VH-VL binders against Large ribosomal subunit protein uL1m (MRPL1). Designs and how they scored, part 19

Target 1, 266 residues: Large ribosomal subunit protein uL1m (MRPL1), of Saccharomyces cerevisiae (q04599)
Amino acid sequence: FFHTAKKLYADDYKPAAMSSNAPSLTKDQAKKRELKRLVQRKAEAKRPATASPLYMPVTKALRYLRAAEVGRPQSQQTINLTTLVVGERGTAPLSGSVTFPKPLRYIKIAAFTNDESKLEELREKYPNHLIGGADLVAKIKSGEISVDFDKAFATPDIVPALQSQVARILGPRGVLPSVKKGTVSDDISSLLQESLGSMPFRQRGNSISIGVGKCYFTDREILQNIISARAAFKTAVDNQKSKKPNILSKTTLSSTHGPGIVIDFA
Key: E = the ipSAE of ESMFold2; O = the ipSAE of OpenDDE; V2 = 0.75 times the mean of E and O plus 0.25 times the DockQ between their complexes.

## First folded at step 8 (VH-VL; framework fv_lacutamab)

Design q1 (from p1 with heavy chain S31Y; at its last look DockQ between E and O 0.06; V2 from the best seeds 0.00; counts 0 for: pae E 4.4 > 2, placed apart)
Fold by OpenDDE, look of step 8:
Structure q1 (fold): chain C 266 residues (1-266), chain A 122 residues (1-122), chain B 107 residues (1-107)
Amino acid sequence: as target 1 above (266 residues)
Amino acid sequence: QIQLVQSGSELKKPGASVKVSCKASGYTFTYYAMQWVRQAPGQGLEWIGWINTDTGNPKYAEDFKGRFVFSLDTSVSTAYLQISSLKAEDTAVYFCARDLEWGKSYYYMDVWGQGTTVTVSS
Amino acid sequence: DIQMTQSPSFLSASVGDRVTITCKASQDISSYVAWYQQKPGQPPKLLIYWASTLESGVPDRFSGSGSGTDYTLTISSLQAEDVAVYYCQQYDSTPYTFGGGTKVEIK
């Protein structure tokens, strides 16, 4: 008896093609609408975070976000900061770098130089990184050392050796040092310092997003990173030197699998 | 360039008042709080307090409450420290310094004014 | 109030020497520590914040470390231009307090 009931519900609810005859807004109407939206966004940016129904203090937010990540791999337990950016059309996107007191990721770097004094200094300062000269180049060439570093830097003196011996290895991986990429310098120490501690950020669309911690970080560590990010974002705004600078607006903390929670970022 | 420029040296008599200015440039004034620190001759640094440049809310160390007053003129990106009823012990270099403020908390000072020498002598 | 005990008060070393300055807080300040350099006749300059983060433009010979109550500023290789008074500061709680300072001179 149970056979018959399958047939009926295939009603072809052809969603009526709502003829998107939405009248093409005249160019002027579109401009007016855009202006209105901009004004609204600016007004929203001025509202305190506490006015949002999704607002929580950062410490409370972190509790919820950590709870949301329970049972997930540690690699997937990232706390992200997203800040809305309000700006006029044609404004340059915000960009910069943040040095986090508590870095999220360990970046393995390679540094190449034939300067023995520099090698010694770099090895002492960066014991967990790949530091070497011609010998290291040879080892990479032979396959004795695998290319497991994320970035590579070099002094000018060793660049010819890199190009001749290991360019085919490092090039496809995008880690070949080059002047064009800014990864070649006589002051390799400064270059490394800047690179290891700095996380770049760039505005995409109407927001900036950056990882500010892992769930296993302490609240203090995450707060420190958030503060650093805020400073960097503000600096980026100031550096625009525009008569109409971008405005930082609503800021949300989220986790990989957690909700967005509005926090005070003013 | 980010700068804090303070007013010039002051010579005052005991009981007088002085107002030190700190003009900010090169950054959004209201994005950062202003802290005040003084240094007596040959002595270390002493924290006076801070002022929120957006709200105008000040915080003073206990020893500086009453005679020390922070104020702002945001229209010209300037912070002020007024000291009333000056005493000889107020003789010091006074520094304004930019602070990263967030969540009603204040932190380290990343940019400093050049300092203003206030001398109180009879 | 949190007390910052800085030591030594005076340090004389040679160019190239490793120099270490210590600051001890009266309580756990959770890395809310900054280090400043003050040269004669100049305002303090921020060197390190959050105990170990190097300020932009500061030479990498400067480093900070520590946790809890104990913090250290290290100059890996002292240079002539490093002659100054160094201060630690806590910004964990008000009032913010400085160490007594360390005068660094070259022999």
Scores: ipSAE 0.314, ipTM 0.738, lowest interface PAE 2.0, mean pLDDT 90
Fold by ESMFold2, look of step 8:
Structure q1 (fold): chain C 266 residues (1-266), chain A 122 residues (1-122), chain B 107 residues (1-107)
Amino acid sequence: as target 1 above (266 residues)
Amino acid sequence: QIQLVQSGSELKKPGASVKVSCKASGYTFTYYAMQWVRQAPGQGLEWIGWINTDTGNPKYAEDFKGRFVFSLDTSVSTAYLQISSLKAEDTAVYFCARDLEWGKSYYYMDVWGQGTTVTVSS
Amino acid sequence: DIQMTQSPSFLSASVGDRVTITCKASQDISSYVAWYQQKPGQPPKLLIYWASTLESGVPDRFSGSGSGTDYTLTISSLQAEDVAVYYCQQYDSTPYTFGGGTKVEIK
C-alpha cells in the first residue's frame, strides 16, 4: 500500500507521450488547451485527502511510522511532513518559517530585563536559559559568563545598559538585542515562546518538506506542530499576492524508514 | 489548554425544546469535528452523531434523526445541540466531545465537555 | 449496526491484581477500537485508541490488544484510583457504538 503509492505518484509526473500523428493546433487552440489543463491540475490538487487509497488519519499513520523505526534511537527518529505545491512553472518558491508548540531542536537564549517580577517568572519557566538583569550584563562584560547563546531578547528598560556595557561583545556576534531586529519588547515572554519553536522552510522543486516531530513526541504534540505548519504554509501562499496563487496539494507524513502516508492537511 | 465548556443543567417539561451549548478553546475550532454522546441515568453511553465544524454538515444516528439538530457558531467556537419535542426518555447527561485527530476525523473522542444534564419531567 | 458485547459487566478485584475486560464486535472492525474510563459524575476519559495506542497521560499499567472481532483492555496492576466503569467503542462504521460497560471495584 505504501510503496505502491510512491510509484503511482512518480508516474503522475511523467508527461504524456506526444502523438506524432496529431494535427498541429493553432495558437488559440494550444493556449485554450493549456489553460484548461492548468485548471484541471489545480482542481485535481484540491481533491480531498480522504479520497486517496493511501490516506490514513494522522494518529493511525503515526503508529505505522513509529513501528517502522523500531530498533533505532528515538532521539534520532524524525517524523517529516511533505506537501506538494501546484502552480505554473517559474513562479517564486514558497518560503517562510513556522513556530512549533513543541520544538524539535534546542537553542540557547538569553533574556535581559530590569523587571524583577519578569525575572522570577522567566527563570521558573526557562531554567536552562540565561535570564537576568544588570548583574547578568556585568557578568558578560567581565567574562564570567561566556557568550554561548544563539539569540537574545530584552525589555526596553535594560537596552541602554546592553548598549553601553556589552555591545562590543554581543554586536559582532549578531546577538545584541535591538528594536530594529524585533528582539526588544515589553513582552519578551511572547518573543521567547515564538523563537524557541521557530523552524524555516523553503519549497524545493514542487514540494515543501519539514520535520514536525520526533517519534517519541506524543500524538498531540505532533498534531499541534502539523497545525502550525499548515498555518505557516498557507501564510506563505498568501504572501505571494498572486491572482493565480500556488495550491497546497497532497501531503504525506513519513519517517526515515517508514512509508509516505497521505494525511488530511490542506 | 484544550477545553470544552458546556451550558448548565436544564429542567424541562415534555414537548419543550432545549439548546445545549459547547464552547471550545485552546485549538482551532473548525479543524476538528464535534461529536455528541448522551448517557441516561444509570445507563451506558449512546452516540448521537457528529458535525463537521468547517462545513456544518451533520451525521446523526438513526434514533436521533428529526428532533435532534446540531448547529455551530464558528465566530465564538461554539457547537450546539438542540432537542425539540422533548420526551421523558431524553432525560440524560449530554456530552460534546472532539476527536484527537486533526483533519475532521470522526472516530473517537479525546476531549469531552463536562456534560449537561437535561431532565424532562412533567 | 455493529454490536459491541462487553464482558464482564461487573468485576471486583484486589489492588495489584491483573484485570482483563473484553469486547467482541459483531463483525471485523480492524482495530477501530477505543477504550474509555468513566468515574461517577465525570465525563468519559480516553485511555486507548486504535485498539492498542495509549493516550498521553494514561498510566502504562493500561494496555489494549486484539484484532478482528476480539479486543481486550488490561490493567496490569489494579490501583485504587482505577475504580470506574470502562467502555469500549467501535468507530469502524456509523453509528458508532459502545459496549455495555464494565464496572470495576476493589474487593
Scores: ipSAE 0.328, ipTM 0.712, lowest interface PAE 4.4, mean pLDDT 85
ESMFold2 (binder alone), look of step 8: mean pLDDT 92; pTM 0.936

Design q2 (from p1 with heavy chain N52Y; at its last look DockQ between E and O 0.34; V2 from the best seeds 0.00; counts 0 for: pae E 5.3 > 2)
Fold by OpenDDE, look of step 8:
Structure q2 (fold): chain C 266 residues (1-266), chain A 122 residues (1-122), chain B 107 residues (1-107)
Amino acid sequence: as target 1 above (266 residues)
Amino acid sequence: QIQLVQSGSELKKPGASVKVSCKASGYTFTSYAMQWVRQAPGQGLEWIGWIYTDTGNPKYAEDFKGRFVFSLDTSVSTAYLQISSLKAEDTAVYFCARDLEWGKSYYYMDVWGQGTTVTVSS
Amino acid sequence: DIQMTQSPSFLSASVGDRVTITCKASQDISSYVAWYQQKPGQPPKLLIYWASTLESGVPDRFSGSGSGTDYTLTISSLQAEDVAVYYCQQYDSTPYTFGGGTKVEIK
């Protein structure tokens, strides 16, 4: 039953293959057609989600999507949010980042600073991460601590020590803090907060797609992530500073092997 | 820290009006609906309704329609409950509570205010 | 309106005892059930949501179960700090409704 639903969603957005023999529309005809399409898309964007025959409340949608993923590897059980974007030709694509309350991937972080006050704060806030100063650098250098973290951050004060002592260790692994990478800051706390659970998004074509959870997440966790995504997308629209900003339109939840279900994203 | 802080206790006469405030902090106010619940002295919990914090659209239980009005000041992350034409039966502790709401999906209340006691006496 | 019938209204048990509170809905509410703990002079605190999911920070001695119309809150080993009134709530449909509450005391 679920295999047939994926085909219907993909076919509705296939631009009608212009038959090769259609007379080349004059430039004016093409422009008129584009304008008409834009008006139609804008009109569709104003329709309530509930008007869609594929509409479900988020909790119900998640139930179906989880069911569709039964028996699949956990790595392939991602819940995706896709929002259509309506805009005029030439409008900049929407982009930004979302900080999820429940990240899809656990990232182990290392934070380096010689500021004892900051160390204490960071240790308290991030007990499951590697937080340290010169001692941590030394332990990494000696091999006492393995480099098993995915990302590292530092305050400027400890960067010389990192470069001199552990650059050969961290560099090849791509985890050496650097100003160029934006992983060095005096406000390391904010940097960590922004980095943890942050997922970039970018409009591709006429839509934004982002993973918002795994099937083994709770409904609450997924919902919180969706809320965060909505806020981020809205912010991206607001930041376009255009007289004709992009419009967020129909939003669907899907899973890796599940159908697209329309949800209210207003 | 996520918290809801409500206004202080109120003593009113029958026929008067009261406005209870609920100030939210530690989270994005407009991302969660606000629910209101009351508890009469020695009684159980009674659901009053909710308000969408982004649109200001309220939903009331049938028994609370008319005299009970939800409102918002999003600039200060505050929800309000106004009760008009107060009756003795309105004597209760009133709670605001955060609701993880999404569209037409309604959920449970995960964060509560400390409550506001409203006493209606002649 | 969906009615939530909670039982018992009062429960007295010893520290370490297993305590069970039940809530019966007037119709199938599809696990749209939450449980709250309310201590004297305090607001309710969320314990369980979706019938069986433990809220973060809540001790694991609390558990929820049930389906359809019948739901249960269980305290596996009652502690002195668990003295409170407990409420079930349905959020399947408006108006949301609470059970009548169960007062739990220590003997």
Scores: ipSAE 0.028, ipTM 0.577, lowest interface PAE 4.0, mean pLDDT 88
Fold by ESMFold2, look of step 8:
Structure q2 (fold): chain C 266 residues (1-266), chain A 122 residues (1-122), chain B 107 residues (1-107)
Amino acid sequence: as target 1 above (266 residues)
Amino acid sequence: QIQLVQSGSELKKPGASVKVSCKASGYTFTSYAMQWVRQAPGQGLEWIGWIYTDTGNPKYAEDFKGRFVFSLDTSVSTAYLQISSLKAEDTAVYFCARDLEWGKSYYYMDVWGQGTTVTVSS
Amino acid sequence: DIQMTQSPSFLSASVGDRVTITCKASQDISSYVAWYQQKPGQPPKLLIYWASTLESGVPDRFSGSGSGTDYTLTISSLQAEDVAVYYCQQYDSTPYTFGGGTKVEIK
């Protein structure tokens, strides 16, 4: 099984290493070889994943990948997705961000503002986080609400109340919003998006690789994350707005110690 | 919460047509194929086919080609089953169900609609 | 078409009993098997797929096993709420087919 998975990554033509004594290709001959390799890779990218002898449906692949991680700490084992990218020379690398329905790392955030319109907006958008104004500050001061958040942000208008009422509680825990730490801004929505926001991805060489879950995630959770990743990768391709756009090719799913398994993604 | 909500029961005469709706909520409709299954009174389950919700291309079991037509309205996340020239043997509960798998693999059904009873009687 | 022969068609057991339901396919289906539970007046509910993988939220008393042509659903300790009809389904090739069902009741 591992032996078969290693062969999945040998699709690209790799020219032989040149020596100082070997005949060199002319510039025209090198260009013709490059074009032929590109045409071959584009043709391979158009083949359906089901034509590969190493293809599995995602939920079947996950069964094998989880089995390969048996006996290892569950918290350390990540399921990774790798998509090959075919592009002409000079085409910019694909990049973008993805927001997963089930994040690989969950953080809890508190956001403080006296602006009532922002409170309504943020509470609807972030129902699983602490969003509030003076009432939330008072509840933290009284102990009615525990400090169980990892980061906190504030608009400038509520900073005096934070300093006067809860600095002795939040300060020692390292979660007190401050201007110096960049956790105080009129644009608190941008700070929340950055902290809870999309996982960035960028093409490295001829592929994009991203973690899509932990081995202990349910099949449904991993599938939902894979769907989000595909949508994000397609958006990155569409945003190139290029006469020479990159093409998404073969996609594999893998774990830390497991094989790469071909899945239907493109 | 992921849900499939189907249209209400139908009483029809032989030769009539019926259109069953299946409205999806709580997930990205075009990422999962929709399958259709029926259950005649006192009988087991029978697979009718599926429809690719991203392209609208259907796949029918051979016995259901012709009178059974799948369609979609992706703007309202709804799948439809239309049955023409109804026969008494079409009396059944009709279920929509989604595939768990993404990527054009259509296997088993992880979320089911509540069912729509179609009764064909003269 | 692949035929799925499910047995028994009816089963009466006491709470706490171990219940075993079998499906035999007319040809090798390579673990392309799902199991469903259907309570009266309700749609089927997915219990198991790929022969042995439990769907999320399904109690641990349910398990699946088998390979080739022979597959088994086991309820290790039957509960009152497990009264239902159980179906196997193959998805190795179209048309996808179901077993005839097993009605499980409490004595």
Scores: ipSAE 0.260, ipTM 0.660, lowest interface PAE 5.3, mean pLDDT 84
ESMFold2 (binder alone), look of step 8: mean pLDDT 91; pTM 0.931

Design q3 (from p1 with heavy chain K104R S105T; at its last look DockQ between E and O 0.04; V2 from the best seeds 0.00; counts 0 for: pae E 4.1 > 2, placed apart)
Fold by OpenDDE, look of step 8:
Structure q3 (fold): chain C 266 residues (1-266), chain A 122 residues (1-122), chain B 107 residues (1-107)
Amino acid sequence: as target 1 above (266 residues)
Amino acid sequence: QIQLVQSGSELKKPGASVKVSCKASGYTFTSYAMQWVRQAPGQGLEWIGWINTDTGNPKYAEDFKGRFVFSLDTSVSTAYLQISSLKAEDTAVYFCARDLEWGRTYYYMDVWGQGTTVTVSS
Amino acid sequence: DIQMTQSPSFLSASVGDRVTITCKASQDISSYVAWYQQKPGQPPKLLIYWASTLESGVPDRFSGSGSGTDYTLTISSLQAEDVAVYYCQQYDSTPYTFGGGTKVEIK
């Protein structure tokens, strides 16, 4: 009894090309629509997070997000914070930096200088980083020290040595100090301080997104980072010299493979 | 520039009331909480409490409940501390300080007012 | 209430010296610690928050460390302008409490 499986002809429902003859909104209509949208977005920004059906307390949200990341590589278990930004057209995008109490990544840095006093200071301050002068350059050149650092900084005095001796080693790896990249300074201490622990953020479109932790971080560590991010975002808003500054709106916490959950960020 | 400017020094008698003001400028007033700290002459810092500048919800340390009252005038970005039934022990410099609020909790104080000296003497 | 025991209460050192101030909490406060500097006749100034994060504009000679119950403020090279009273504060739980303060003077 060979049951003839009737090939159900999937009728190619060619979706009728809805002729996008949507009448080109007059310039005035477009402006009115934009204004209406802005007003709506501003109104939404004033709503408490708890009014969202996707709202959860951060601790609860983290539980769900961690669950969503089970079995994933640790490198893919990032917790992300996304905040919507409401602003008028032409308003400058928000930007700044945040220093996290619990950094997401440990960055190993190399610092090069011929100034012995600076070397001593830097070694004391940054014992887990690669700090050295001509001797360090030589060791890198010889292969005694592997290039396992993520960034490198230098004072101007040692740049010629770096260029002549290790440019072929550091260059292809993108870690060669250069003035153009802003990794060369007489004030190398300040440069390192700014680089270490500081994460830049920039508004893209209508939102700011930043990693605030890994799933293996404690709730408290993630919370601390979230708080720091919030402070940085608020500072960015406050620094806007505009009569109509941007407004921070709905904030979501997500993971690499997890959903977006609305959290209280007000 | 972000700043908190407090009202001037006060001299009061025991049993009187005083109201200290703290005017904020240079930032969005309702986006940061306001904390209050006092310092008796020659003594350390003592935490009084905080007030949410958006909701107006206050929190007081137990020792300050009753006679100490936080209030706000958001229209002028000003926080107030009122102390009633003043005692000699209330003689101190009172500071307002801005704090970050998140999740209805508060943290460290990043901007301080210059302080208001309240002296209670017979 | 969480008690913050700060030590020493008084410290005299020379310019250039390394200075260390300690604060011990009565319970684990999970790095919810701030350090403040107060100069005579001035309000406190925030130096460190989250136990180890340096406030913007604060010199890098200041650093904070610690975990659990034990926290430290370090001045790597004491300067004349650092003469002040320093306070630790916990903000882990209410009431927020301060250490007793450390008066730092130059010899």
Scores: ipSAE 0.293, ipTM 0.722, lowest interface PAE 2.0, mean pLDDT 90
Fold by ESMFold2, look of step 8:
Structure q3 (fold): chain C 266 residues (1-266), chain A 122 residues (1-122), chain B 107 residues (1-107)
Amino acid sequence: as target 1 above (266 residues)
Amino acid sequence: QIQLVQSGSELKKPGASVKVSCKASGYTFTSYAMQWVRQAPGQGLEWIGWINTDTGNPKYAEDFKGRFVFSLDTSVSTAYLQISSLKAEDTAVYFCARDLEWGRTYYYMDVWGQGTTVTVSS
Amino acid sequence: DIQMTQSPSFLSASVGDRVTITCKASQDISSYVAWYQQKPGQPPKLLIYWASTLESGVPDRFSGSGSGTDYTLTISSLQAEDVAVYYCQQYDSTPYTFGGGTKVEIK
């Protein structure tokens, strides 16, 4: 006999080992329960975040999360965002990347190219990084500019100059661009973008987690990163092109030692 | 880099209409609500209302319902305040301002436009 | 509507003085308070939100305190560039309301 199971009071099904010749009925009962739970989770995902007793506006939540990390030896504690994802079991997990306006890790890079138009473009886009051609190579060789960058990229046209003039300086530091290492490309803009600001994310189980800032970031910096994360998660959902796409559900902010606080993320 | 640039000063007769524009740059326009505040000559600040830039839903202070209408053109990241049936009492500097908070919360204003002076005089 | 009674309406102090401006709400507003500075011919500038959180780039001589109905903006050591009108704002419920302003001048 089949019954509609309620959320608080579910029918207990006999284990298959106790029932003879009813595996199809057991499968039907399990499938109905799973469908009921999916419908409930979808309905919960559509409830506004403000209905949760754990809800706070983001800037208020940040006050509590930062307070929870005061006095810790690691003052660079990460503020994390976790979004629940509701979807059918056969739906591919969400994945993608997000470019944060304020990266969690500051990486200084050098980009080398002989293309003057590319130099102008890159200098405008990356004012805090070393962008140059033969003049930059010469300044590194002379010691006028110190090697304080963490990664370097080059277009192929300047690689001979790098190898001949600064390999003895850059090579031992592990920052000499090379084709073998994948740090030489005609389109170094793509390499810089991937290296500097893109944070990959991947759904694990029923959630996506990503760091959105450090406790010392300003409220505005963290808010901007959260907005970027939302756009990236929405893009990942749109890219599935599924008849029954995943639904982004309850979202929390947390720190290493602080509680999860519900925010409006949708 | 985040800026709100408002349209220029307006001189109007009583009974006319005015439309103040507020163009946003340097941020995702639809992620932050837009609020409107006015300041009569020599007076303090008076909240007019907000508009949700994602949904287009406005909220007006009671004294401003009717003649004051908020609208958006998201294709050019611009919010508008239209005031119909202008009265001498509407003479003020009108400010647009965005929230610091993300999207669907309406609290305080972190970035303000430069203000648009509307003068209503015979 | 929540009324914000701001006092004093005007004060004059010397450079280096501690300046205190108060706002009293007509009901409990649970620290939903922002403070703004406005110089002549300029829009207001956000100083403080959530009653006590300092906006980025604002000097730490500015501080906010209070709870319930009573809130305070303090300038610990007044500087010449702090000459302005200061406003409190509640955002606990609509319509959002401002205090009447406090004009601060250097003696």
Scores: ipSAE 0.351, ipTM 0.724, lowest interface PAE 4.1, mean pLDDT 85
ESMFold2 (binder alone), look of step 8: mean pLDDT 92; pTM 0.936

